VH-VL binders against Prolyl 3-hydroxylase 1 (P3H1). Designs and how they scored, part 2

Target 1, 115 residues: Prolyl 3-hydroxylase 1 (P3H1), of Gallus gallus (Chicken) (q6jhu8r557to671)
Amino acid sequence: SHLVCRTAIDEKQEGRSDNSHEVHVDNCILNAEALVCVKEPPAYTFRDYSAILYLNGDFEGGAFYFTELDAKTQTAEVQPQCGRAVGFSSGSENPHGVKAVTKGQRCAIALWFTL

## First folded at step 4 (VH-VL)

Design Cb3 (from C10 with light chain S36Y; framework fv_ciduvectamig_arm2)
Fold by ESMFold2-Fast, scan of step 4:
Structure Cb3 (fold): chain C 115 residues (1-115), chain A 127 residues (1-127), chain B 110 residues (1-110)
Amino acid sequence: as target 1 above (115 residues)
Amino acid sequence: QVQLQQSGPRLVRPSQTLSLTCAISGDSVSSNSAAWSWIRQSPSRGLEWLGRTYYRSKWYNDYAVSVKSRITVNPDTSRNQFTLQLNSVTPEDTALYYCARDHYYGSGSYPYYFDYWGQGTLVTVSS
Amino acid sequence: QSALTQPASVSGSPGQSITISCTGTSSDVGGYNYVYWYQQHPDKAPKVLLYEVSNRPSGVSSRFSGSKSGNTASLTISGLQAEDQADYHCSSYTSSSTLVFGGGTKLTVL
């Protein structure tokens, strides 16, 4: 597994609103325009389950969210909380991203499992 | 921290094989969060990504279409290094060659950017 | 010829903003949010400035920002400084699981 930390977007770039982690799928290559996710290298096609564990909660923004394959239509959102874990299948049913961290630093551990 | 150290001949004759080695310290060539790439740079063509090797339950290679018939990128886990072999070279293969680590930042399935680079090796292809 | 199109050169004076474009196709820049920008000073390896269109690694100045519209990604440098004089390269992941670069843009600061 991996420790992932994201810091606040620089306020000098007024009008900017970027995701801290762009929408993707954990075991295939997402083409949001074509609405497909292709299981091929360099993707980790063997991943079956994913989990994210929040290590802190003293930041603003940085929400974990799920979308449809279009990478735009949000289906769910998880509010950050220290010690909270989010588990989900790694396939095309769960495209996900992380919204911008607007204050402080978000740290989480990412874990992947193979059945 | 990670360091990439390149070695290999700097002069290659036309039609021969160009061979370079990139030795890795501070990470494993079989790390499942990394891919290991060769990139070259010439004044006429700019930067060109040539290919990569990476371990995901088994070894994989991806190669640029322009060199796919001539290129091999091989890992060596015992020496913690990877190599470039480019066959049938021509003067157009004269370039500054870099090795680089393409590193995943966590939950992603794809390489995200080249975060460590070797020092570069200028290879001249001439008679 | 490079797969992605960048202007060969751009120029500006200290304190101004400049923008460098990177145009590809729906099979690279237009199809994925895996666009990268690298800065290269003479005799140095390229250094990452932006990843995934608009994200900055730690240590990269807030004056560098990125965006994408359709098949074109853009790097904007605000508050231009003499040290920004360098070559700038865009890169994109492709539908063939390969990486391509633009031709590079030489930035001149007065």
Scores: ipSAE 0.011, ipTM 0.616, lowest interface PAE 9.4, mean pLDDT 81

Design Cb4 (from C10 with heavy chain D102E, light chain L99Y; framework fv_ciduvectamig_arm2)
Fold by ESMFold2-Fast, scan of step 4:
Structure Cb4 (fold): chain C 115 residues (1-115), chain A 127 residues (1-127), chain B 110 residues (1-110)
Amino acid sequence: as target 1 above (115 residues)
Amino acid sequence: QVQLQQSGPRLVRPSQTLSLTCAISGDSVSSNSAAWSWIRQSPSRGLEWLGRTYYRSKWYNDYAVSVKSRITVNPDTSRNQFTLQLNSVTPEDTALYYCAREHYYGSGSYPYYFDYWGQGTLVTVSS
Amino acid sequence: QSALTQPASVSGSPGQSITISCTGTSSDVGGYNYVSWYQQHPDKAPKVLLYEVSNRPSGVSSRFSGSKSGNTASLTISGLQAEDQADYHCSSYTSSSTYVFGGGTKLTVL
């Protein structure tokens, strides 16, 4: 498990990604151009299920979101809330990222489970 | 905070084995949120990634094709360090050698960048 | 030769903007959003400046920004300052689960 805190972006620059974490898959290496996710080391291939537990809710932005394998087409978004847990399979069904935090600090615990 | 401290001989003769150690503080060599790499830098080739070791449920090693037949990157959990062995060295192996951490900051992804580097060790291969 | 192509040098004056390109192939820069940039001052180890194309570690000035189009990633430094004088290296993850680097770009602040 990992405790991760992200702070607000003071300003946006030309060419900058607005994501706090780029789109990825938890147990394989995503090639968004080829639309494939290769399940091999150094990826954490042993992961079967993922969960995020939010430790606070007094920030803005920082939304967790899911995409198609192209890492661009958003399929779902989860709003952070203190004590909220979001669970999902770690495989190529659930590419996901985290949008920029625009105010305050986002802290969450990431958890991974092996079948 | 995380610190990487390098040690090892700075002069190696051609055909011998180059051996360097990277001691880790502030993290564990068996942390499953890290991988531990060796990278070298020379005027003629620039920066070259050589290989890594990491623990995910068992130990893994990955190596660059150019050195794969001569290289071993090995963890030592009891001393919280990892080592580089490069066999059969030639003058072309003369370089500044760095150890570095690949580290995870987000949820659920493999890290793809080097966030902490050792101080560097200049290794000269000459007679 | 380095696997990724960077200009050997770039120069600018304080307050100006400069851009450094990093060109690879579809098996590295074009295939993955795992491009990082490192700043290296004389006699120092490289320090991460940007990761995953455009993300900044804590403490890195917003004057540094990154982008990618096709097989080319770019680092832009706005509001150039004397302390920005350094070597800049790009790196990318590859389809072989390895890393490749560019040849490095020497930035001179005049």
Scores: ipSAE 0.013, ipTM 0.687, lowest interface PAE 7.5, mean pLDDT 83

Design Cb5 (from C10 with heavy chain D102V H103P; framework fv_ciduvectamig_arm2)
Fold by ESMFold2-Fast, scan of step 4:
Structure Cb5 (fold): chain C 115 residues (1-115), chain A 127 residues (1-127), chain B 110 residues (1-110)
Amino acid sequence: as target 1 above (115 residues)
Amino acid sequence: QVQLQQSGPRLVRPSQTLSLTCAISGDSVSSNSAAWSWIRQSPSRGLEWLGRTYYRSKWYNDYAVSVKSRITVNPDTSRNQFTLQLNSVTPEDTALYYCARVPYYGSGSYPYYFDYWGQGTLVTVSS
Amino acid sequence: QSALTQPASVSGSPGQSITISCTGTSSDVGGYNYVSWYQQHPDKAPKVLLYEVSNRPSGVSSRFSGSKSGNTASLTISGLQAEDQADYHCSSYTSSSTLVFGGGTKLTVL
């Protein structure tokens, strides 16, 4: 249950490859080179289900995306929209990240559930 | 605002136990959105992470291999602080010791970096 | 001695760009996107500049940027200023659930 805001990077830094949030898994520690996700602390191993709720839509970029365990091969993408929620299991089947915000500020609430 | 305040002896004899305390304000030592670390710095070895303690439904510790047999990092929830104990010290343990926080900011990940540091305590191990 | 390899020193002139490398293995820098960079001025505690390879905390100048290729992470400082003269340290998460540091790099602004 966290409020997270990400702000656009400066246009003078257009050569940077900064993501707003690097690819990760919510309940284990992802080793993308070894293609494994280890369920151990300090990861929140008790998380079973995750949800992200977008609070605004007055920004550009900031797309939520899923990958394979290699953290490179994109499998799905969700465009931000005010009031849109994205729900998914917290485990190794759903590595995900957030692409750079190119204009404005993206704010969302992250929620985690234990079954 | 988070602040970390260190205290403890600055001179320790070889073979004794080095003990330092880090008092926390602006956060809780039992916060599930933080981990609490000890790091030391010496001219010969640079920065070395020593260990951490954190609360995730229960208490956990992780320790660097180089000190694992001699180190304990303990939380004290009643005083909102955590301590470093390093047993059987030698002159090689002479260093500037820092406590530090690893935060969690949400969005599904747990960052592995130190956002707040204590002031540092220079500990000399000599006879 | 240090788990991660950094050059001992680097130098540049005001307005120049410099890059500091941090090389590890597939069990630390190469395996995870959990690389952080710290700036340390004399007699001060280190301060975080970058985390998760390239993310900047609030208040850190956009002149600081990070990248990673294979087992090597890099810190780039553009538009070099006199106040950038400091020691720079990299750190990475490891497959043993520990954290390791590089040897540190002394940046001299000429």
Scores: ipSAE 0.005, ipTM 0.621, lowest interface PAE 10.0, mean pLDDT 82

Design Cc1 (from C10 with heavy chain P111T; framework fv_ciduvectamig_arm2)
Fold by ESMFold2-Fast, scan of step 4:
Structure Cc1 (fold): chain C 115 residues (1-115), chain A 127 residues (1-127), chain B 110 residues (1-110)
Amino acid sequence: as target 1 above (115 residues)
Amino acid sequence: QVQLQQSGPRLVRPSQTLSLTCAISGDSVSSNSAAWSWIRQSPSRGLEWLGRTYYRSKWYNDYAVSVKSRITVNPDTSRNQFTLQLNSVTPEDTALYYCARDHYYGSGSYTYYFDYWGQGTLVTVSS
Amino acid sequence: QSALTQPASVSGSPGQSITISCTGTSSDVGGYNYVSWYQQHPDKAPKVLLYEVSNRPSGVSSRFSGSKSGNTASLTISGLQAEDQADYHCSSYTSSSTLVFGGGTKLTVL
């Protein structure tokens, strides 16, 4: 499990936390140009399920979103809410990212499960 | 139900400061789920969003580029209201001024729409 | 002078459908799903019809629907009624954390 906090892009970025998370897949290496996801190191290939738990809701932006394998065509978006949990399979069916936080700070716990 | 009630002078001289107040009932100006905006409407420019104030662990303000050198939007938690101050007005600032609320429902992100509006105040800047 | 482009006017007859477009850039309409539509009758404040492109507030008729493709959002009004005659305004959140409006569209029900 990891605690992840992202701060607004309108603040000075030097030495600050991550302002966005690029689209990726949790258990394989995504090649968005070739439209394939390959299960090999350094990916954590043993992950079966992923979850995110939001710890606060007093920020703007920072939406969790899913895409097709092209990492560009958005298929779903989850609005952050304090206490909300989002669960999904860790494989190539769920490429996902986090949009920029535009105001305040977003904190969430990321969890991964093996079946 | 949320209600926004506007007050302030309707006639302002060129070069002076335009000042309007929006009194809030049914919600708190410091609500974490709301933002409080000023919007104006004129025949020449249509609807223009001017700026907003909102509380998210601390107070924030956002202002439209066209007015940001002249504008202040201030909350007053003790009276549950917020104000617009627009400095150095010209006849081009003649407009119908509205206050409005943006609110989000069931998420940590704004919906960026105005669900309640004040009655509007026509402010004339003499030519 | 408006940030978002709308047609100045549109017309239809009772029972017909009409569509109003709202075109911006990748820094507003194209970049965010925070497009709203407002209806304004003469001498009244605007009233929200749609938010987040296609969501209706409670009390808004299902005859009003919204969509977005690229940099253009659209409001469709089906089953036109005389009471729909009004001005329609779109708005969008921007990458500068501001809000912008379109020029407005006057709908005439003939």
Scores: ipSAE 0.000, ipTM 0.552, lowest interface PAE 15.7, mean pLDDT 81

Design Cc2 (from C10 with heavy chain P111Y Y112N; framework fv_ciduvectamig_arm2)
Fold by ESMFold2-Fast, scan of step 4:
Structure Cc2 (fold): chain C 115 residues (1-115), chain A 127 residues (1-127), chain B 110 residues (1-110)
Amino acid sequence: as target 1 above (115 residues)
Amino acid sequence: QVQLQQSGPRLVRPSQTLSLTCAISGDSVSSNSAAWSWIRQSPSRGLEWLGRTYYRSKWYNDYAVSVKSRITVNPDTSRNQFTLQLNSVTPEDTALYYCARDHYYGSGSYYNYFDYWGQGTLVTVSS
Amino acid sequence: QSALTQPASVSGSPGQSITISCTGTSSDVGGYNYVSWYQQHPDKAPKVLLYEVSNRPSGVSSRFSGSKSGNTASLTISGLQAEDQADYHCSSYTSSSTLVFGGGTKLTVL
């Protein structure tokens, strides 16, 4: 498990600087241009289930979101809320990222499980 | 607070084996959230990643194609260190050698950057 | 030659902004969001400035920002300061599970 805190960006930025965490898959190496996710080391291939737990809700931005394998087409978004947990399979079904925090600090715990 | 301390010979003759050690404090060489790399730097080639070792249920190594036939990166859990062995060296292997940690920070399922570096060892390959 | 292409040098005056590009292929910079940037002062080991294209480690100034479009990643330094004079290196993960670096860019602060 990991505790991750991200702080608001001070300045307007272009391109991918808008993301707190870039889109990835938790148990394989995502190639978004080829639309494949390769399940090999150094990826944590043994992860089966992922969860993120929000520790606070007094920030703006920082939304957790899911995409297709292209890492561009958003399929779902989760509103941050203190005590909210989001669970999902660690595989290529759930590419995900975190949008930039625009005000305050976002803290969450990431957890991974093996079946 | 992680520190990497390098040691090893600074002069190696052509055709011999270059051997360097990186001692780790503040983390474990078998940490499943880290990988341990060797990187070299020369004026003509710039920075060049050579290889890494890491523990994920068992030990793995990845090596750059340019050195794959000559290189071994080995962990030593009892001394909490890892080594570089580069065989059959030539003057083109003259470089400043760094060890470094590649660490997962909770945004991906693998490693992609070096957060701590050793002090560097200048190795000259000359007769 | 290095696997990733960077300009050999850039220059700027204090207070201005400069941008350094890092161009690869669809098998490295274009294919993955695993681009990092390193600052290196003379006789020092490189220090990470950005990882995963645009993320800053604790202690790195917000004056450093990153972006990516297609096969090109960019480092922008705003509010240029004398201490920013250094070499800047990009790196990327590859489809072969290896890491590659750019040739490095020497930044001169006038």
Scores: ipSAE 0.013, ipTM 0.682, lowest interface PAE 7.7, mean pLDDT 83

Design Cc3 (from C10 with heavy chain H103T P111V; framework fv_ciduvectamig_arm2)
Fold by ESMFold2-Fast, scan of step 4:
Structure Cc3 (fold): chain C 115 residues (1-115), chain A 127 residues (1-127), chain B 110 residues (1-110)
Amino acid sequence: as target 1 above (115 residues)
Amino acid sequence: QVQLQQSGPRLVRPSQTLSLTCAISGDSVSSNSAAWSWIRQSPSRGLEWLGRTYYRSKWYNDYAVSVKSRITVNPDTSRNQFTLQLNSVTPEDTALYYCARDTYYGSGSYVYYFDYWGQGTLVTVSS
Amino acid sequence: QSALTQPASVSGSPGQSITISCTGTSSDVGGYNYVSWYQQHPDKAPKVLLYEVSNRPSGVSSRFSGSKSGNTASLTISGLQAEDQADYHCSSYTSSSTLVFGGGTKLTVL
């Protein structure tokens, strides 16, 4: 439903963002200090499943990663690949972020499903 | 492109209701990827977020504690606009009022930032 | 006082770097990655510079960068230019599902 593009030119200078997207959860509000994710407005609590479809692969960086609820302890990392889709539940089991793009432009489509 | 156009009275008497309208073009007030906020600015208090309305399967409102008893933020889907109503105003409510869009960052995160702002309306509360 | 603490003023010379802090609590800045920074020139509405602590919207110069450590978020402006002279505001989501702003920082480019 949403096309998202991030580019290395936006992230090239000293002091740039360490992440293209900060760690979050798709259907609740993550409080990383309290180690909880609360399903309440304004979060999109009706989301059950999330997917990201990569539209290109000619960039560097921009890796999708999962963490524990502390938003610090990385549990998995997915490298972008043109035509790759990554699916995951929208809930507190999958806090995730996107690392900075270091070369080129990363474009992906984000999709959300209600069961 | 999204544009927000404000209208409403610029002078309100103490104890009356302050009422402003924000007309939306380029997006829908019921878009599930947006929320619609009122923010005011005064020299003494700086920027203050007042409240928002948004559609997520049903309509929701969030309001700042300082105004919660006096404020209503209402969507109007037929006219694609939303309004601020602030009751029982005092001279302390004199401020530059903005409407703004809170946006959803495309990878699934709600971001709670304001990407488009109205032009601002200076409202003076004076007898 | 504002919910988030910013220095009232900061100054720098063209070409230098400056940093503006925004300090809250574990119920806002420390608890969430929903910190935004806004630039405001006289008689203009605020314009977003950064969201989610460190992300730049399209069209915002890479000279603007953000970070967060504990309860303090920071905006750094490198290669300072005369047009950077403005007020800078931080904001954060709170555990009460509200939004709060800092007191604002006036940047003077000398």
Scores: ipSAE 0.015, ipTM 0.702, lowest interface PAE 7.5, mean pLDDT 83

Design Cd1 (from C10 with light chain N33K; framework fv_ciduvectamig_arm2)
Fold by ESMFold2-Fast, scan of step 4:
Structure Cd1 (fold): chain C 115 residues (1-115), chain A 127 residues (1-127), chain B 110 residues (1-110)
Amino acid sequence: as target 1 above (115 residues)
Amino acid sequence: QVQLQQSGPRLVRPSQTLSLTCAISGDSVSSNSAAWSWIRQSPSRGLEWLGRTYYRSKWYNDYAVSVKSRITVNPDTSRNQFTLQLNSVTPEDTALYYCARDHYYGSGSYPYYFDYWGQGTLVTVSS
Amino acid sequence: QSALTQPASVSGSPGQSITISCTGTSSDVGGYKYVSWYQQHPDKAPKVLLYEVSNRPSGVSSRFSGSKSGNTASLTISGLQAEDQADYHCSSYTSSSTLVFGGGTKLTVL
């Protein structure tokens, strides 16, 4: 398990719209231009399911979101809330990223499971 | 606090094997959130990534095409270190050699960037 | 020579903005978001400035920003300061699961 914190520490980061974590897939290397995700090392290919658990809610921004393989077309978004968990399969069906934290610090635990 | 400490000979003769060691403190060489790389720097070629070792259920290595036939990057879990072995060196292997940690930030599929570097070892290949 | 193309040198004056390009192919910079930028002062190891094209690690000034279009990634430094005088290196993941660097760019703050 990993504790991941994202912070709006710089004055220019407050109010920003760039991503806090770029779109990726948890068990393969995404080539968004070619619309393929290659499941080989150094990717964590053994991951089958992923979960993110929010540890706080005293921040702004930092929404978790899903896209198509183009890493641009958003398909879903989850608003952060203390104690909220987001679960999803780790494969190419769930490219995802995290939007910028615009105020405060977002902390979450990332978990990966193998079958 | 992560620290990488390099050791090894600074002068190697052509055709011999270059061997360097990077000792790790503050993290484990078998950490599944890291990869451990060797990078060299010379005035003529700039920075060159040479290879890495990392643990993901089992040990893996990736090597740059230019050195793949001569290079081995090996972890040593008992001493918490990893080594570079470069065979059949020539004067063109003269460079400042760094070890570095390529850190996975906890939520992606690939290590993100080199966040800690060793102090560097200047290796001269000369007769 | 290096795998990625950077200008050998760039210069600017305090307060100005400069941009450094890093050009590769569709098998590295063009294909992947795994582009990083490093700053190196004399006699020091490189220090990360940006990762995944545009993301800043904690402690890196917002004056450093990144972008990518096609096969070219760019580092922009706004509000140039004397301490920005350094070498700047880009790196990218490749389709062969390796990592390549650019030739490096020497920034002079005049």
Scores: ipSAE 0.149, ipTM 0.746, lowest interface PAE 4.9, mean pLDDT 84

Design Cd2 (from C10 with light chain G31R N55D; framework fv_ciduvectamig_arm2)
Fold by ESMFold2-Fast, scan of step 4:
Structure Cd2 (fold): chain C 115 residues (1-115), chain A 127 residues (1-127), chain B 110 residues (1-110)
Amino acid sequence: as target 1 above (115 residues)
Amino acid sequence: QVQLQQSGPRLVRPSQTLSLTCAISGDSVSSNSAAWSWIRQSPSRGLEWLGRTYYRSKWYNDYAVSVKSRITVNPDTSRNQFTLQLNSVTPEDTALYYCARDHYYGSGSYPYYFDYWGQGTLVTVSS
Amino acid sequence: QSALTQPASVSGSPGQSITISCTGTSSDVGRYNYVSWYQQHPDKAPKVLLYEVSDRPSGVSSRFSGSKSGNTASLTISGLQAEDQADYHCSSYTSSSTLVFGGGTKLTVL
């Protein structure tokens, strides 16, 4: 498990298009141009399930989102909420990222499980 | 807390093998959420990542192309440490050598940044 | 020569903002969002400032921010303070499962 806090950049950079955490897959190396995710070292290939638990909700931005393998076509988005958990399989079916935090600080716990 | 403590000879003659050890406390060398790297720094080349060892059901190594033919990074699980061996050294291998943990517990799928570093060892290659 | 290109030096005055670039190729900075930045004071080991382009470890000031466009990653330091005077290094994961560093940038706070 890991506690992760992300803070908004200053007022001059509000409205950033940059993601707080770029699109990736938790147990393989994503090649978005080739539309493939290779399950090989040094990736944590043993991860089977992933979860993110939000610890606060007093920030803006920071939405968790899923994409197709192209890392561009968004398929789902989860709005942060204190106590909300997002669970998903760690493989290539769930490329995901986190949008920029535009105000305040976002804190979450990330968890990974193996069979 | 994690601590990395380096040891090894600071003077090596050309053509010999440079050998350094990094002792780990606060984590296991076989931790499946970490990799263990050697990095060197010189005025002419800046920081250079040399290689790493890591455990993912079995041991793996990744090595920089520039040293791949001369380098070995070996774990020692019984002593919780890892070593650098660099063969056939030349004066160009004179540098400050660091060990480091390459580790990410966050949502990344593999290690890619160094969160803890050893104290550094200046190794001079000279006759 | 380093694999990633950084300017050798940059300078600013207290309270100003500065930006340091880190340029690679489509096989490292342009392909992966696994770019990290390190601060190094004289006679000290480097300390991580940012990872995954823009994420800050606990305890790193919000004055440090990161971004990436194409093959170039950037570190921006806002509200410059005297203690920011140091060397700054970028690194990136590569398509060969290796890590490469930039040449380093010396920041002088005037």
Scores: ipSAE 0.013, ipTM 0.659, lowest interface PAE 8.2, mean pLDDT 83

Design Cd4 (from C10 with heavy chain N32Y, light chain S26R; framework fv_ciduvectamig_arm2)
Fold by ESMFold2-Fast, scan of step 4:
Structure Cd4 (fold): chain C 115 residues (1-115), chain A 127 residues (1-127), chain B 110 residues (1-110)
Amino acid sequence: as target 1 above (115 residues)
Amino acid sequence: QVQLQQSGPRLVRPSQTLSLTCAISGDSVSSYSAAWSWIRQSPSRGLEWLGRTYYRSKWYNDYAVSVKSRITVNPDTSRNQFTLQLNSVTPEDTALYYCARDHYYGSGSYPYYFDYWGQGTLVTVSS
Amino acid sequence: QSALTQPASVSGSPGQSITISCTGTRSDVGGYNYVSWYQQHPDKAPKVLLYEVSNRPSGVSSRFSGSKSGNTASLTISGLQAEDQADYHCSSYTSSSTLVFGGGTKLTVL
């Protein structure tokens, strides 16, 4: 398990579109230009399932989102909520990222499972 | 919290083996969230990543192509440290050598940036 | 030679904004969002400024921002201050599972 906290950008940078976490895949190395995800070390290739648990909700921004392999075409989005858990397979079917935190601090626990 | 302390000879003769040790405190050399790298810096080549070791159910190494035939990066779990061994050195291996931790913050697939660095060791290759 | 191309030097005055580019290929900067930037003051080890193109570690000023377009990543420093005078290095993951650095850029604050 892994505790991750991200802090808001300052007032003059509120609304920045840069991500808190760039789009990636949890068990392979994503090359969005080539539209491939290579399952090799140093990637955590043994990860089969991923989960994120939000520990707080008193922040703004920080939405979790899924994309196609191009890391651009958004397929789904999850709004943060204290106690909310998001589960998904760790492979190339679920490229994902996190939008910028625009106010406050986002804290979540990330968990990975091996079948 | 995390500290990397380097030690090893500062003068190595051409054709000999350069050996450096990096002692880790505040983290484990076998930590799943980390990899342990050697990086050198010279005026002519700038910063140059040499290789790393990391534990993921078993030990793995990645090495830069330019040094792959001469380099070994080894972990020592009992002493919580890792070493650089670079064989057949030449004056071109004269550089400031750093050890560093590659880390991720749970959002990425693997370690790929250096969040803690050792103090650096200047190694001169000369007769 | 370094694998990634950076300008050798850049200069600016206090309060100005400056941008440093880092150009690679489709097999490193263009292929992956694993670009990091390091600040190095004389006789000190490099210190991470940005990772994953634009993410700032705790304690790094919001004056430092990053972006990427195609094969070029950029570090922008707004509101230049005297203490920003340093060497700046970019780094990227590669398709051969290695890490490479740029040649470094010396920033002078005039």
Scores: ipSAE 0.138, ipTM 0.743, lowest interface PAE 5.5, mean pLDDT 84

